# Designs tried in a protein design chat: miniprotein binders against Probable 3-mercaptopyruvate sulfurtransferase (tum1). Part 1

All scores and structures are predictions.

Target 1, 298 residues: Probable 3-mercaptopyruvate sulfurtransferase (tum1), of Schizosaccharomyces pombe (q9usj1)
Amino acid sequence: MFSVGKKISFILPIKGVLQKLKDNAQKTVLLDATWYLPTDTKNGKKEYLESRLPGAQYFDIDEAKDHKNPLPHMLPPADEFASYVGKLGIDRNTNVIIYDRKGFFSSPRVFWTFKVFGHEHVFLFPNAFNAWKTEGLELETGEPRTPKPVVYEGAKLNKDLVASFDDIVKVIESPDAAGVHIVDARAHERFLGNVPESRPGLASGHIPTSINIPFTETTAAGITAPKPEEDLEKVFSSHGLTDKSVPIITSCGSGVTASVLFAALKECGFKDVRVYDESWSGYGKRANEDSSLLATGP
Structure headers, positions and changes below count from the first letter of each chain, unless a header shows other numbers.
F, E and O are the ipSAE of ESMFold2-Fast, ESMFold2 and OpenDDE, as the mean of both directions, binder to target and target to binder. V2 is 0.75 times the mean of E and O plus 0.25 times the DockQ between their complexes.
[cut] marks letters that were taken out.
Atom coordinates printed by the task and the answers are left out, and those that the model quotes come from them; centres of patches stay.

## First folded at step 1 (miniprotein)

Design A1
Amino acid sequence: STELQDKINRLIEEAHRLAQEMGDPELIEKALRLAWEAMLIAAETGNEDVVRQAQDLIQKATELARQYGDEELTKRVDEVLKRAEDLIEKSRS
ESMFold2 (binder alone), alone request of step 1: mean pLDDT 68; pTM 0.588

Design A2 (from A1 with E26R E29A K30E E37L M39T A43E E44K)
Amino acid sequence: STELQDKINRLIEEAHRLAQEMGDPRLIAEALRLAWLATLIAEKTGNEDVVRQAQDLIQKATELARQYGDEELTKRVDEVLKRAEDLIEKSRS
ESMFold2 (binder alone), alone request of step 1: mean pLDDT 61; pTM 0.449

Design D1
Amino acid sequence: SSEDPVELLKEIAEKLGLELEIRVVEVTEDGDKVTYTVEVRIGDRTFTATAESLEEAIRKAAEKAIEYLEEYLEKLRKES
ESMFold2 (binder alone), alone request of step 1: mean pLDDT 82; pTM 0.774

Design F1
Fold by ESMFold2-Fast, scan of step 3:
Parts: C-alpha cells; sequence; structure tokens
Structure F1 (fold): chain B 298 residues (1-298), chain A 80 residues (1-80)
C-alpha cells in the first residue's frame, strides 16, 4: 500500500548519489557544506582540505554571505551567489548534491540557499561519510582540484522562501489574523530563557507566539540523518502542525538549524515554509532593546 | 538481486506525481523494493527485486504507458 507524498524525496540515499555521479547526460557537483558553531574546536574547511567525497567542492556559508551585513552568514546578493557557485563549476543545469560531516546539520542551510536563488536540481545526502565507508568506497585526500569556472545565469532571490524581521512583527502583532506558525529550532532551555546566549547583547527567551521544536527532535542518531517521514509526521502533529497548507516560518540562532526544520517540513509536504535568515542573532538584539518583542518561559 | 533505474521527465508536475505514485505502487505489489527521488521536472525510481525477468518486463510496460501519457522515460539496468 502506497500513500501520496510518502515516497518522493529530495533526500538521496548513497545509491541515488552514485547514479547521478555516473549520468553523462547531466553534470553533478558534490558540495561539502561542513560548518561548526564558533564554540566548537573543529573547522569545516580544514577537515575538507584533509579529506572529502571524491570530486567534492567546499561551500563556505561564512564566505558565501552578505559582506555588508555584520550578522553571521546572511544570504548574499544574487550576483555574488552566482559568482561564488560559478567558480565551483555550477551552472543552472547542474545537479548539486550537498553533504556535511555531522550528517544532517549545516547541509540543509546550503540546500535552502540554492532553493532561494531558484536552483531546481539540488539534493541532500545525509550520513554521507558513514554511507560512503559502508559501501567500501574511498575518500579523496590531498589537494582539491580547482574546477573550470562557469557562468551561473538567472540567479534571483525567491522572497517566498525568506522571512524578514517585518514578517515576524506582523505575526506577533496579529497572531489570529496572520495565520502563520513560527517554529523555533533552538534547544528548549535557550527557548525558555533559562540560559544566557553565547553572544553578548542578545536577550534570553523567544519570539512571542512561537512554538519550540528543537531540531534534534527531527533528526536520528543525534544529528546524523533526518527521522523517517512517519516519525516526522508524529513530531509535527504533536505540536499542533497538522494542516500542511498553513504557512510556517522557521527560526533558530543564526539560520542553520532553522534550515534543518525547513527540510523536515518539506519532506512531510508542508507547502509554505520560510526561513527567518537573521534568526535570534538579529532578533535577540532587537528584543534586548524592546521588551514587547520578548517572551520567556513555556 | 537485480537493480533497475527508471528516469521519468515531464513538464506537467501533476502527471509526474501521479506516474511516480502509480509506478511505485505497482512495483511494490509485485514484490519489488522501491525508492523514489524527485527534482523539478524529473523523477528517478530505483528498483530492487529477486525476480529479474518480471522486473524487466514490468519496467518496459510502465515505460510504454508513461510515454503514451506524454512523459520521456529512460531505463538503466545494473549489469553486474
Amino acid sequence: as target 1 above (298 residues)
Amino acid sequence: SMKVYIEITTDDPELLEKLAEEIARILRENGAEVEVFTDGNKVWIEITSDDPELLRRLAEELAKIARELGADVRITIEEK
């Protein structure tokens, strides 16, 4: 027995990845999007330079960003996005498969970024290193190859996938009229305001009306892979997210784990999901100066 | 076990969804393990079965039906 929407996915198992890599009719580029929190001793680019899936290019969310914005890894202008990915050998028709070393942590952020700029052929490969090793395949080591640059044409920001501070304000000022759910991906104690934020100047608490679904509730074996769709359905329904036509805005600390929720919600067939790019890194500063923007506790 | 990959391409997203759903259903009812991947105007169906003759004939028949409905179809079979 088959249910509509239960078997179609942008999330690839290793066999799907290998099939796309062997297809001579369509170019495929693997992206290593490994990124760690500033408090972590690990460095994603350093690890990429030591080893990678064969042929993978590195996508740095701290380089592919709006350099005029002081907030971490904000979306770049469309022309800078096009320039950045063109240097990685990616054009409009390229299949882009994204992975990260934690399994399913920072790769959804890059997936969302490609979707925001109108790229159609983009996929996620969770648990990539473990899956690759289990198939008996070798990692690439040594100096990465520099791809031939290509021109990426037609990059245009899709504002239907991105939420701004003004969009958040509209929801909290008129919750009943807005018809939008704000979902916060941070750990529960951060949401409650029981622990200080690691960055100075940010308030402790959450956006009024928001519901807390820590991103780890949507992942399996820590953060290695997304949960199966049937388990994701139970997570979302337990929080009252049962109508897949109701718009959702995801938020977190800086937009990374909000993108994990974006991918999980899309996998379950939610039709209208936006990521709040600034997340708490921007909102928390505003809330420290305006108490009407801040809620604490359950 | 034998593996078969079916690539379906169409500019009609409703047709794409219906074909993916129906093909997966028919293959599972005949004992095949099926995984489906979608991207834009394309769907990839990965099929695994212990009955290679049945799987090959089903894949050919489904491809014929999809083409008659206006979709482009390519079939790839694992050789070894």
Scores: ipSAE 0.000, ipTM 0.123, lowest interface PAE 23.8, mean pLDDT 84
ESMFold2 (binder alone), alone request of step 1: mean pLDDT 73; pTM 0.645

Design F2 (from F1 with Y5T E17L K18R E21W R25L R28A F37R W44T)
Fold by ESMFold2-Fast, scan of step 3:
Structure F2 (fold): chain B 298 residues (1-298), chain A 80 residues (1-80)
Amino acid sequence: as target 1 above (298 residues)
Amino acid sequence: SMKVTIEITTDDPELLLRLAWEIALILAENGAEVEVRTDGNKVTIEITSDDPELLRRLAEELAKIARELGADVRITIEEK
């Protein structure tokens, strides 16, 4: 049986980041995955162009997406993913370390995306800018370096990490037999259906049988870092998630904060965790047309 | 665009922080830019959106929810 104490974390403190950057035997690429809502006056690309961790490339979840799907930042086809990351200098053997300027908000989405396409050496660096500043290290400014493009081979979608609408329907039609928990990362009042959805055609409420764990219950100092593993264990157990062998599907508004829950659950040793990529942006449209798909209240 | 400032005051620091983040997340997820600031027993949430009618309705509904949970709420609306 696997001992929990032998688990190697994919969440790196600054010391771990610096060790990988100094390794001459294996290439490391830093990715700035900073993303803001479209209505935010801040822009991740503009901030990246002003300053970054030295050598970092920018990963845009609104560019690396399925352009045939009208829903926001849905997973791209495998060949488009491979092309996008190859232009950033990333091949199958590259160590990829992902950060974002909020600390631990959009970087888990990019982490999950790399895992979905079979990338093994991918890591998260939470609270990156504060940690870098505390060590007295310099940020890079001015024009970013243009990476030498490489070929990314062997990208293929791992269905064990992605949930579809059909997967959700199977759970809600036979919840006791399915043996799967659906966990909703949205704010509690939105989950309850007490607040109207601003997007046209979306119902207010949640997926039947789903458990609400707002992603902010799993983060510390606002949204700058995940809680320590011991505190995450208490969060999940308080919601009845005590058996780490039971499959979990995470969901949110559009898949970004569902990926925060994905990272937190994986850090705690949950063995089978999938992200519902379309989340409420897709499901809520279906639920508006079919009330059997919608629940409200606690 | 329209800017809404929501000031939440409560003597319960756990309720204060939870309400601040829940309100901020609801508004951000509904297409609004949000900034949250805390000082003692008060949280200030500044919200900007290009949909003024939606933002006004959401702010009023969220303030009602916070008041029902025992917090004091003040809303200021400014057209930019």
Scores: ipSAE 0.000, ipTM 0.248, lowest interface PAE 15.2, mean pLDDT 83
ESMFold2 (binder alone), alone request of step 1: mean pLDDT 74; pTM 0.685

Design F3
Amino acid sequence: SMKVTIEITTDDPELLEKLAEEIARILRENGAEVEVRVEYDPWTGKVRVTIEITSDDPELLRRLAEELAKIARELGADVRITIEEK
ESMFold2 (binder alone), alone request of step 1: mean pLDDT 71; pTM 0.642

Design L1
Amino acid sequence: SEELVEKLAKLAEELLKRATELAKQGDPEKAERLLAEALRLAWLATLLAEKTGNEEVQELADLAERLLQIATKLAEEGRPDEAQKLLDLARKLIEEAERLVKES
ESMFold2 (binder alone), alone request of step 1: mean pLDDT 66; pTM 0.546

Design L2 (from L1 with E13R T20L E32L A36W L39M R40L W43A L44E T46R L47E R66T K73E)
Amino acid sequence: SEELVEKLAKLARELLKRALELAKQGDPEKALRLLWEAMLLAAEARELAEKTGNEEVQELADLAETLLQIATELAEEGRPDEAQKLLDLARKLIEEAERLVKES
ESMFold2 (binder alone), alone request of step 1: mean pLDDT 63; pTM 0.490

Design L3
Amino acid sequence: SKEDVDRLIQIAKDLLKQAEDLARQGNPQEAQDLLRLAKTIAEIAKELAQRSGDEEVLRLAWEAMLLLAEARELAERGRPEEAKELLEKARKLIELALKLVEES
ESMFold2 (binder alone), alone request of step 1: mean pLDDT 71; pTM 0.705

Design M1
Fold by ESMFold2-Fast, scan of step 3:
Structure M1 (fold): chain B 298 residues (1-298), chain A 80 residues (1-80)
Amino acid sequence: as target 1 above (298 residues)
Amino acid sequence: SKTVTVEVDGKTYWITVDENGKVTIFVTDPETGRTYEVTITGDSPEEVLKRAAEILRELGVDEETIKRIIEEARRILEES
């Protein structure tokens, strides 16, 4: 019997997750990357301690951060990333499968973080809890297992996946010459500047020249899963993103939902996608000092 | 089943052979983050290996890398 090979994205269905757990359990780590906005009453760590996918470790984006930077969940230094993930039992050759309890909200941020530090074997499992329960599989409860710490070697920040403020300025000062699209993942009313920012000291509006694709246009069943690739391609083409070789920088409030757009764009084969790590949490403060950095309206 | 890895030019290939001789090759493109899962079944080990090589070639894998992958898969099949 002959069967045809399938091309599978870094986004795994439950069959792909189960295959990796069956074939290489000792070198596969599940990460619960559940994170909620500060205004939410829920806590990801608390929920993880109550229940999880069996064997899952918890990855906290507010712990695995640059502690010298006051902005929320900025990328950690490479050595601190290596130390953090090593304590979770992750080395360079580990298959890392990331999920979150909302389905497809904060897990792309952790996926992007692993990619930034050069990790090759990293995957997303959207709608994980629903898929797990639908397959008739049980969740783990009680005290999570403490993994044996390992050494993560060769963590190095890939600047081709991260945009800085200077990269943004270069685009807006010469938009016709830059040949880069800035895509803002925030809700449309925030982009327009019609609603106040929840964080103090931030201007209301957007980065000049940026286009607005709220991250919810790229997700299905609310925010539980990404749209299928065919539907994502229609979303991006409807916004004029038809050439997959044109560089894109994604931005949002603090880099979380910008990473949802990163994952969706990569799923569609866009070759050059960077996340603006500080996003509006940093840029919005700069825009108060310099009006040339701020646009409002459509 | 038995799984081995082959690393070439920043890409890691996982080769899994199950008890029925089914070969699964998994690779992640480090530049795009895209993964490829190639699963081949067949009536003989030689036919499975031939089909695996053809599919890897269609996916744009270079000939030197294909040879290394097929050599590892052959070794596992022969050990079974």
Scores: ipSAE 0.000, ipTM 0.144, lowest interface PAE 16.4, mean pLDDT 83
ESMFold2 (binder alone), alone request of step 1: mean pLDDT 72; pTM 0.630

Design Q2
Amino acid sequence: SPELVEKARKLLEEAKKLAEEGKPDEAKELLELAKEIAKRSGDEEVLRLLWEAMLLAAEGRPEEARKLLELALKIAEEAQRS
ESMFold2 (binder alone), alone request of step 1: mean pLDDT 65; pTM 0.542

Design Q3
Amino acid sequence: SEELLEKAYKLLLEAWKLAEEGRPEEALKLLELALRIAEKSGDERVKQLLELAKRLAEEGNPDKAKELLDLAKKIADEAKRQ
ESMFold2 (binder alone), alone request of step 1: mean pLDDT 68; pTM 0.582

Design T1
Amino acid sequence: STERVQELINKAHELLDQAERLAQEGDPEEALKLLWEARLLAAEARELARKAGNEEVQRLADELTKLIEEARDLLQRSQES
ESMFold2 (binder alone), alone request of step 1: mean pLDDT 82; pTM 0.789

Design T2 (from T1 with E30R L32E K33A W36L E37R R39E L40W A43T E44L R46K R50E)
Fold by ESMFold2-Fast, scan of step 3:
Order: C-alpha cells, then structure tokens, then sequence
Structure T2 (fold): chain B 298 residues (1-298), chain A 81 residues (1-81)
C-alpha cells in the first residue's frame, strides 16, 4: 500500500538495527529489557550475563522504578530515570533500541518508559534473537562492557502518556462525556473475573466500561513479534476502535502488557494513548473495597 | 453435594486439556489463564469436600492440582526455548 503521509515506524527490522549501529554520527545503545512473569523460573539479568546482542546493556524494570511505591514496576521519578539511563551511557541524543528474549513482551514497557520521559530516538527490535541468528550473526558472551556514564538532561514526565486512578474514575463516572476507551490487555478469563488474581486483596473482574483486547491478539508467532499493521487494524476495528483521534487508556496486571497494546496502537496511528501504570495491581485493591469500581462478565 | 463437587473437578480437567492445546498453539497467556481457572475450581472442590468430610474427592482434587502444577511447569519451560 502507498499512502501520502505514511509515518516512519519505530519498530525496526534487523536491517534498520544494523544501519543505526554502524552510524557514527549518532550514538546507538542496545537495551536488553528481558523480564519474566513471577511464576517463571527464568531470570532476565542472568540470561543477559550469559549472552546478549553485541554491546547491549541491561534495563531492569524492577530496578528502574519508584522505590517508594509498593506496586511492581511503577515509573521512577524523572531524576532517578535520568541517573539510571545515564549510567548505561544514554543521553538525550542517543538512539535507543530495545529488545527482549521473548521477542515482544517486556521491551514495549521500556519503550513506553523512554517516551514518558521525553526521549525522541527510541525504537523496538522484535524477535531479536531469531532475526540475529537468521542473519548468521554471533551473540556476545562473557562479561558485558561497562559503559562510560553520561549526563541525561531534560528528563520530564509527560503526563499525556500516563493515566492515573483519577483519570480512570473520570471515565467511569461519565463514559459518554469523557470520550475515552479503556482497553484491558489481560487474558479474557481474568477480565471476566472467572479466575482469582495471584496477589491477595485484589478483586476478580475488570474496570467498568473497559474493552478486553488480550495483548496476544496483537502479537504473532506467540509473543515473538507484533502482527503486521494491516492485521492490527483489523483487531482494533473488530473491537470498535476505528476513530484514531479518540483517546485510549491501556491497562493490564502491572503495566507490562498494557505497553504491548500501547506500541500496537501507536503503530496503527492512534493519536492519544496512555498507559495506566498501576493497572490491576493498584485498581484491583480499590475495587475490592468499592464494588462500584468493579465489573464482571462480558 | 458430592455430585456438584465432582462436576467442579470434571470442569477443571476440561480446562486443563484446553490449556494444553492453547500452549501447543503458541498462546501461553491464555493457557495460563485457563490453568488458573482450573486451579480455582480444584481448590473450591477441595474446600467443599473437606466441609462434607469426603476424603475421596479431596484426593481427586489434590491429584488434579498436581497435574495443573506440572502443566504450568511445562508451559514455563517451553517459553525458555
């Protein structure tokens, strides 16, 4: 398809990744953002220490977080974000390319985090290890390089990309007037309230008015890559998301897979997409205390 | 009733079978959701059987819980490759 005004994708094929890595006019840093669910025996940091794409630094969403907040992976304060990424050799002008070993699972969370703090040159590399192997390229092993620390200036939280509990309440209280869609990325049975939440104290169900689009509806070959844009358009259209100017808030369990939906929606040209950072880990506790916040079933 | 508790166990087995198929089809999140639902039904069956003093049904619920744990382990291990 040829369309006037077609945007440049932030999702890179391997040729795009290699082009940026060889460009000496702009520094590029690869980030391994591999993260696994708490039920998984695997550890992303341990796997990174064994092997990585050459030169990659590790980004730990459980370390780059708000240490004063008990909820998992909450966005850090801007100064702590700046300090964390500066230690990885990243400044405001750096091209940041993010991958994860599952392919397209946790890397969108880190992508969203960089966008939240105003980073312009940030990209996703899905299915990275398979693509790297297919090109006959070698992985790096042994001790990772310690990057030269730099100062990251101008980190500022963009509230237009982050939804709060108060933003959710405004939608629930006046859904027609709010003109916002809430999209829940969790598996359908969790959304319906048919299965218990693993964390005690959380209600089973969903945010009233929300639409369920499990993030796996937006990925291909399991969770290794996003679906092509044309297929994503069909997924979103089938759920009534046809007007790309209508604001969307994505939610999930703790903000990780809500960020997969964020990336998919942005790839399709949706103009206003926010991630509900607390997601069900925060909302579900409130819903257990106040039934007006809870819906169950379809 | 004992019949209701056995129906819960039968439904949990059905969900376990469905989860195994979804895992093979490359849908691990949906597979995990069905395993969680199967575990919830097995737990409910065990609690109801304990209140009724039915040791046989408690044993069946425990056996099912072990199968669900094995399925979860296999699902997690398959995602490592």
Amino acid sequence: as target 1 above (298 residues)
Amino acid sequence: STERVQELINKAHELLDQAERLAQEGDPERAEALLLRAEWLATLAKELAEKAGNEEVQRLADELTKLIEEARDLLQRSQES
Scores: ipSAE 0.000, ipTM 0.081, lowest interface PAE 24.7, mean pLDDT 84
ESMFold2 (binder alone), alone request of step 1: mean pLDDT 77; pTM 0.708

Design T3
Fold by ESMFold2-Fast, scan of step 3:
Structure T3 (fold): chain B 298 residues (1-298), chain A 81 residues (1-81)
Amino acid sequence: as target 1 above (298 residues)
Amino acid sequence: DKEEIERLLKEAEDLMKRAEELAREGRPDEAIQLLNEALQLAQRAVELATRSGDEEVLKLAWELRLLIAEARELLEKAEKS
């Protein structure tokens, strides 16, 4: 038998969360990143205002965005990101722990956003409300605390984590030469083009060459937590993703569930994973105007 | 309430020490009972400490809760064999 080094996971159980919250040498901020699809009647901000993990601040992906871009929740400029998180009490050295009320749905999007801007100490807390309740801990209600604003310095967009439309085009024009897998996190029937998109003006189908791994194949107990690493390995290998050095671009409807795949792939040790920020919300409009960008069926 | 939390932590520590003595005396059933009582007190201390925002107190409460839970699991596993 040989000695094996231990990987430090960015996905925390409740014991890990409480360990970071008790560390007085390192500030920790909890972020509620609850977000719902436009077709859902629930509202993340409204639910946050009703109850939250104690001390949690709310991170709104529809506010922390590029306000010059008409597409939903596109990454903000670095200075606007810095301003937004600084108001939440977060600086470069802060431990940021992100959760959402579904468990593991929108929190990976905010996790990816922090990684994109170079934040090192960022973690995910899946199944947060159930785990918190099981430990006998109380939720906070009433008016949220206003954090002391701080200056977030050195925010810079890491292009190694973000795919653009031009990056997608390079893959589909020369798939064998590109050596990149595009993975679509949407439900299979949406991928096939068998059902209409809920957003107007978008084509039905998928990016040519892409493979479909619905994000729900990577989650457990519905969408409350990621599957264990061993099970994630089986999911990815069953779709032909066996070489962890091959670059992957994840895509979905608007970048939210593509970030669930990002987190799952990184947990399994895939070295080069980018999220296609605009995803189908931008690409699908382009594909409606240019059929060479669109594939349908298997 | 810091005084209440400190009292709960002391009571839990005392119960844990007594449980260790009972386990050494070959009385694991009684030890497990005391560890269950200690866990309830430590869990209550964590709950109150979390509300207070006192990081030092929360650190102590959580560390004790983890130690007691681990001791209980080890004793229960040994009993089942």
Scores: ipSAE 0.000, ipTM 0.158, lowest interface PAE 19.3, mean pLDDT 84
ESMFold2 (binder alone), alone request of step 1: mean pLDDT 81; pTM 0.780

Design T4
Amino acid sequence: SEEKVLKLIWEARLLLAEARELAEEGNPDKAKELLEKAIELAQRAVDLAKESGDERVQKLAQELQDLIQKAKQLLEQAQRQ
ESMFold2 (binder alone), alone request of step 1: mean pLDDT 75; pTM 0.686

Design T6
Amino acid sequence: SQEAKDLLNRAKELIEQAEKLAEETGNEEVLRLAWEAMLLLAEARELAERGDPDKAKELVEKAQELIKRAEELIKQAESE
ESMFold2 (binder alone), alone request of step 1: mean pLDDT 74; pTM 0.691

Design T8
Fold by ESMFold2-Fast, scan of step 3:
Structure T8 (fold): chain B 298 residues (1-298), chain A 81 residues (1-81)
Amino acid sequence: as target 1 above (298 residues)
Amino acid sequence: STERVQELINLAHWLLDLAEELAQKGDPEKAKELLEKAKELAQRAKELARKAGNEEVERLAEELLKLIFEAMDLLERSQES
């Protein structure tokens, strides 16, 4: 008798993580990408310094950013990305496994960032702390290990994974001609414009033509893990996303939860998915000055 | 087609998982047979993806081959007497 198992995914169960950590032929670096919204009292860097998965390095999306751009955690220039990850011991051939303490919240943002700069061997480890504890494995505490810096060569921004404001404008001005779906990962009440944005100067509402799929519709056990592929297929099809060849641009508040949708869509085999890096933190300011950019209600 | 290549990858992955389970339960000979079959299917998938110019699926097959080779190496080392 035969049954067909699951395909290889960039989303790893703990057994896959442990296999890569034991591989002497291929270096693996664990990244703790824990990040919290500005309104949260918790701090990801502080929590990392208290405890981590053994050997994990910390990746701060508010440090690995374009320092010339006032918007939060915008993608850094390729040379600054290379410098940042090289100091963490990561070169082009390193297996990079990313986790966060919420489970599946900010780690997809760092995953997307690595894919944007052309890194091939990058993976997500959802529900990492619970999975680690369930296996009876110990967390590392005390002073984190300083890695030996390496040179990261060949970092180059892949424009096919990043959407700009101009890309958004092309869609809303000619939606049928563009043939692109814009998907907004924010909570439904924020999408409708029924609640104010937490950041000052932003309009309340959404990008015209956009579809609202709150990222929490794609996660299980709160936000600790992605839903299984079968359930993700049902979520996307219920919103009319049935053709996996149609390009999708994901958006949210500042690009973090838009990356959760990016990972979920890629897991389901959607071929062309870009993240709108500015998201509402940039677009919402423009929409406050130009009403043609703003939609409200359903 | 892409669908057939993905089916080969899925079957190879299932055989890899079953082989690892059998090795843990004390059947290394059967585990070895399943790993060899997984390798053949993954190599076939890689070849078909390469010929079709599907770099995404070729990369997926290559990653699976790496896992299969790691499992084969671990099994061989566990059987050294």
Scores: ipSAE 0.000, ipTM 0.070, lowest interface PAE 26.1, mean pLDDT 84
ESMFold2 (binder alone), alone request of step 1: mean pLDDT 84; pTM 0.819

Design T9 (from T1 with K33L W36E L40W)
Fold by ESMFold2-Fast, scan of step 3:
Structure T9 (fold): chain B 298 residues (1-298), chain A 81 residues (1-81)
Amino acid sequence: as target 1 above (298 residues)
Amino acid sequence: STERVQELINKAHELLDQAERLAQEGDPEEALLLLEEARWLAAEARELARKAGNEEVQRLADELTKLIEEARDLLQRSQES
């Protein structure tokens, strides 16, 4: 007897990327989602303009955002998302393959964003530049081609993938009754409150009851690729995440590395994973004004 | 609204000025954080101005973005040398 087919991973090796480009070149868009922390000297847009995977468009999480919200790279309204991706040549039926130059750092944020707006055919290509070079393929340089704009129809926010501040408050006020784990993707010293936040005006510490799993525990070769599924299972189990039916909310500084945990958890078959879009950039301001929202130490 | 775009431009200019002072006082890490915040505010102003079709305000937001990027580049290069 055959089970209903094994889930096809949304994480593609280079041969999977090349197959999609050959099978549906006109219905496949590569996105360079390279983004760097404020403390980094590099600029993703500048690097994209110098070189890219052939035909790739650039997706800027600091542009594709809620322009009415002062917090960094908050999810845009559905109509603004549709307008932004339509200019990149993406419609509802497009195969979207997302990569970043670090390998597996900011690309999961864009992957999550597409999932939030109901896009079905969206994939991650980790370790993209190294894999492309190893396959003997050339990068594109010079002026990128301007895609023909298309209409993106039917973008709707899936609230089952997004956590709000109110969702966080419900967990911390009644943790045993809520039945939800909050997982913080930041470096352990930031979680403990031992180092200052890189963004001004934020408290140092973490959301009460949250579990710290630095996103780097889920990546391999630094941050170039996710760990194999078997190793991810061990990481999550070591932190007590053994029941895949228990809802999880991921959080970080501004939603970027929380999306790395989102992708890793989904790869392991966790059924209900939401990203706290504001993350510490919003919550940390609230915690400065209300100490009941703040925990420090282990 | 045009008033909102102008408020964002004014705030970004204020942060750029604060960052330049902090860099001169020997706090380049704090200066870089303020420049990044200014960059996000300028980017928001730029997009809102484009949506509103106000070419003069778009130009002001674009010029401010360039100044912030130049300040970041100068500060980062001074630390790498």
Scores: ipSAE 0.000, ipTM 0.097, lowest interface PAE 19.5, mean pLDDT 81
ESMFold2 (binder alone), alone request of step 1: mean pLDDT 83; pTM 0.801

## First folded at step 2 (miniprotein)

Design D2
Amino acid sequence: SEEVERLIEEAKKLAEEGDPVEALKKIAELLGLELEIRVVEVTEDGDKVTYTVEVRIGDRTFTATAESLEEAIRKAAEKAIEYLEEYLK
ESMFold2 (binder alone), alone request of step 2: mean pLDDT 75; pTM 0.665

Design D3
Amino acid sequence: SDPVELLKEIAEKLGLELEIRVVEVTEDGDKVTYTVEVRIGDRTFTATAESLEEAIRKAAEKAIEYLEEHGNEELAEKLRKELEKY
ESMFold2 (binder alone), alone request of step 2: mean pLDDT 73; pTM 0.656

Design F5
Amino acid sequence: MTYRIEIRAEDSPEVLEEIARILREHGAEIVSVEVREEGDKVTIEITIRVPSEEDVERIIEELKKVPGVEDVRVERLSEE
ESMFold2 (binder alone), alone request of step 2: mean pLDDT 80; pTM 0.745

Design F6 (from F5 with E6Y E34F E45W R49T R73E)
Fold by ESMFold2-Fast, scan of step 3:
Structure F6 (fold): chain B 298 residues (1-298), chain A 80 residues (1-80)
Amino acid sequence: as target 1 above (298 residues)
Amino acid sequence: MTYRIYIRAEDSPEVLEEIARILREHGAEIVSVFVREEGDKVTIWITITVPSEEDVERIIEELKKVPGVEDVEVERLSEE
């Protein structure tokens, strides 16, 4: 809980970012988590190598993944997560501030990943490049610095933040008893099953009982920033999400925009929010084999 | 297809009704609407789904012609 009349947000304006970077008592690492859809011509790693916020390291969700799982950017094992972030100079006590070049698209996925492995001091910096430029600050260019590797201790997967296929099935089999809302972050036409999925082998439609809240309902100025908390509360209440103690599972195509909903729900004080990591990239294939897993239409 | 439309306009019931009429006539499904008032003007963010890119192009051109509308911007929203 927050103190009387004061909320401490994990979403930082530029002033908050600059204050943490100046704090000599606590190490801060900036992460560029820029990721684009496979159909996009842009490449996040290439853009990072050309320019970045000063001192930023790159976090690649397609590198920091479970290499034994064929699905896109599934969570890595805890020891591989620890090894990956340790090479970026991050230990358990580091302040981690995550941004992406679209503003508020892929950075929430990396934010969720840090939360899943028990990292406490992790923050989001939306609309980062525009905010940085508006303050008259320079970007870093040329070869990125290589940080001194550190040991990340105590990484452990928090099951309270991750939903599995079995968790989804429990809701579908007993919707009245489950007391869980499944929220689908995909565009409405994909949810309805009116358009084919871009990935091959996936059914068109949605998880039975799920509520559709396209992630774009929670963002402002396109996808550069989240809506203010008061407006997010109106979005969620308009979809019947009024009891902040009721568990929510977010889902999307592959877990990226489901993490945007995760961040928005947490900002509004929803207490129990899990991300369905495989999302439609895994579920949609299962739904082809079992029609009871598939719903279409409104 | 999903698009975000940004409109700066006069804060007028007539302007808002004309915006809604244009969207309805071109088969747009309104996903969300956010309105912020600034003096005698409003900034409106409308997220819509449409059957084709041609439909959104027609919508944007018609919105630009509405008396009291000062600026219209559109972007196609990525999803994942």
Scores: ipSAE 0.000, ipTM 0.290, lowest interface PAE 11.6, mean pLDDT 87
ESMFold2 (binder alone), alone request of step 2: mean pLDDT 80; pTM 0.755

Design K1
Amino acid sequence: SDERILKMLAEAMRYIAKAVEYAQNGDPEKAIQLFDEAIKIAQRAMDLAKQTGNEDVRKLAEALLKLIQLAYELAEQGRFDEALRIIKEALEIAKKALDIAKES
ESMFold2 (binder alone), alone request of step 2: mean pLDDT 77; pTM 0.707

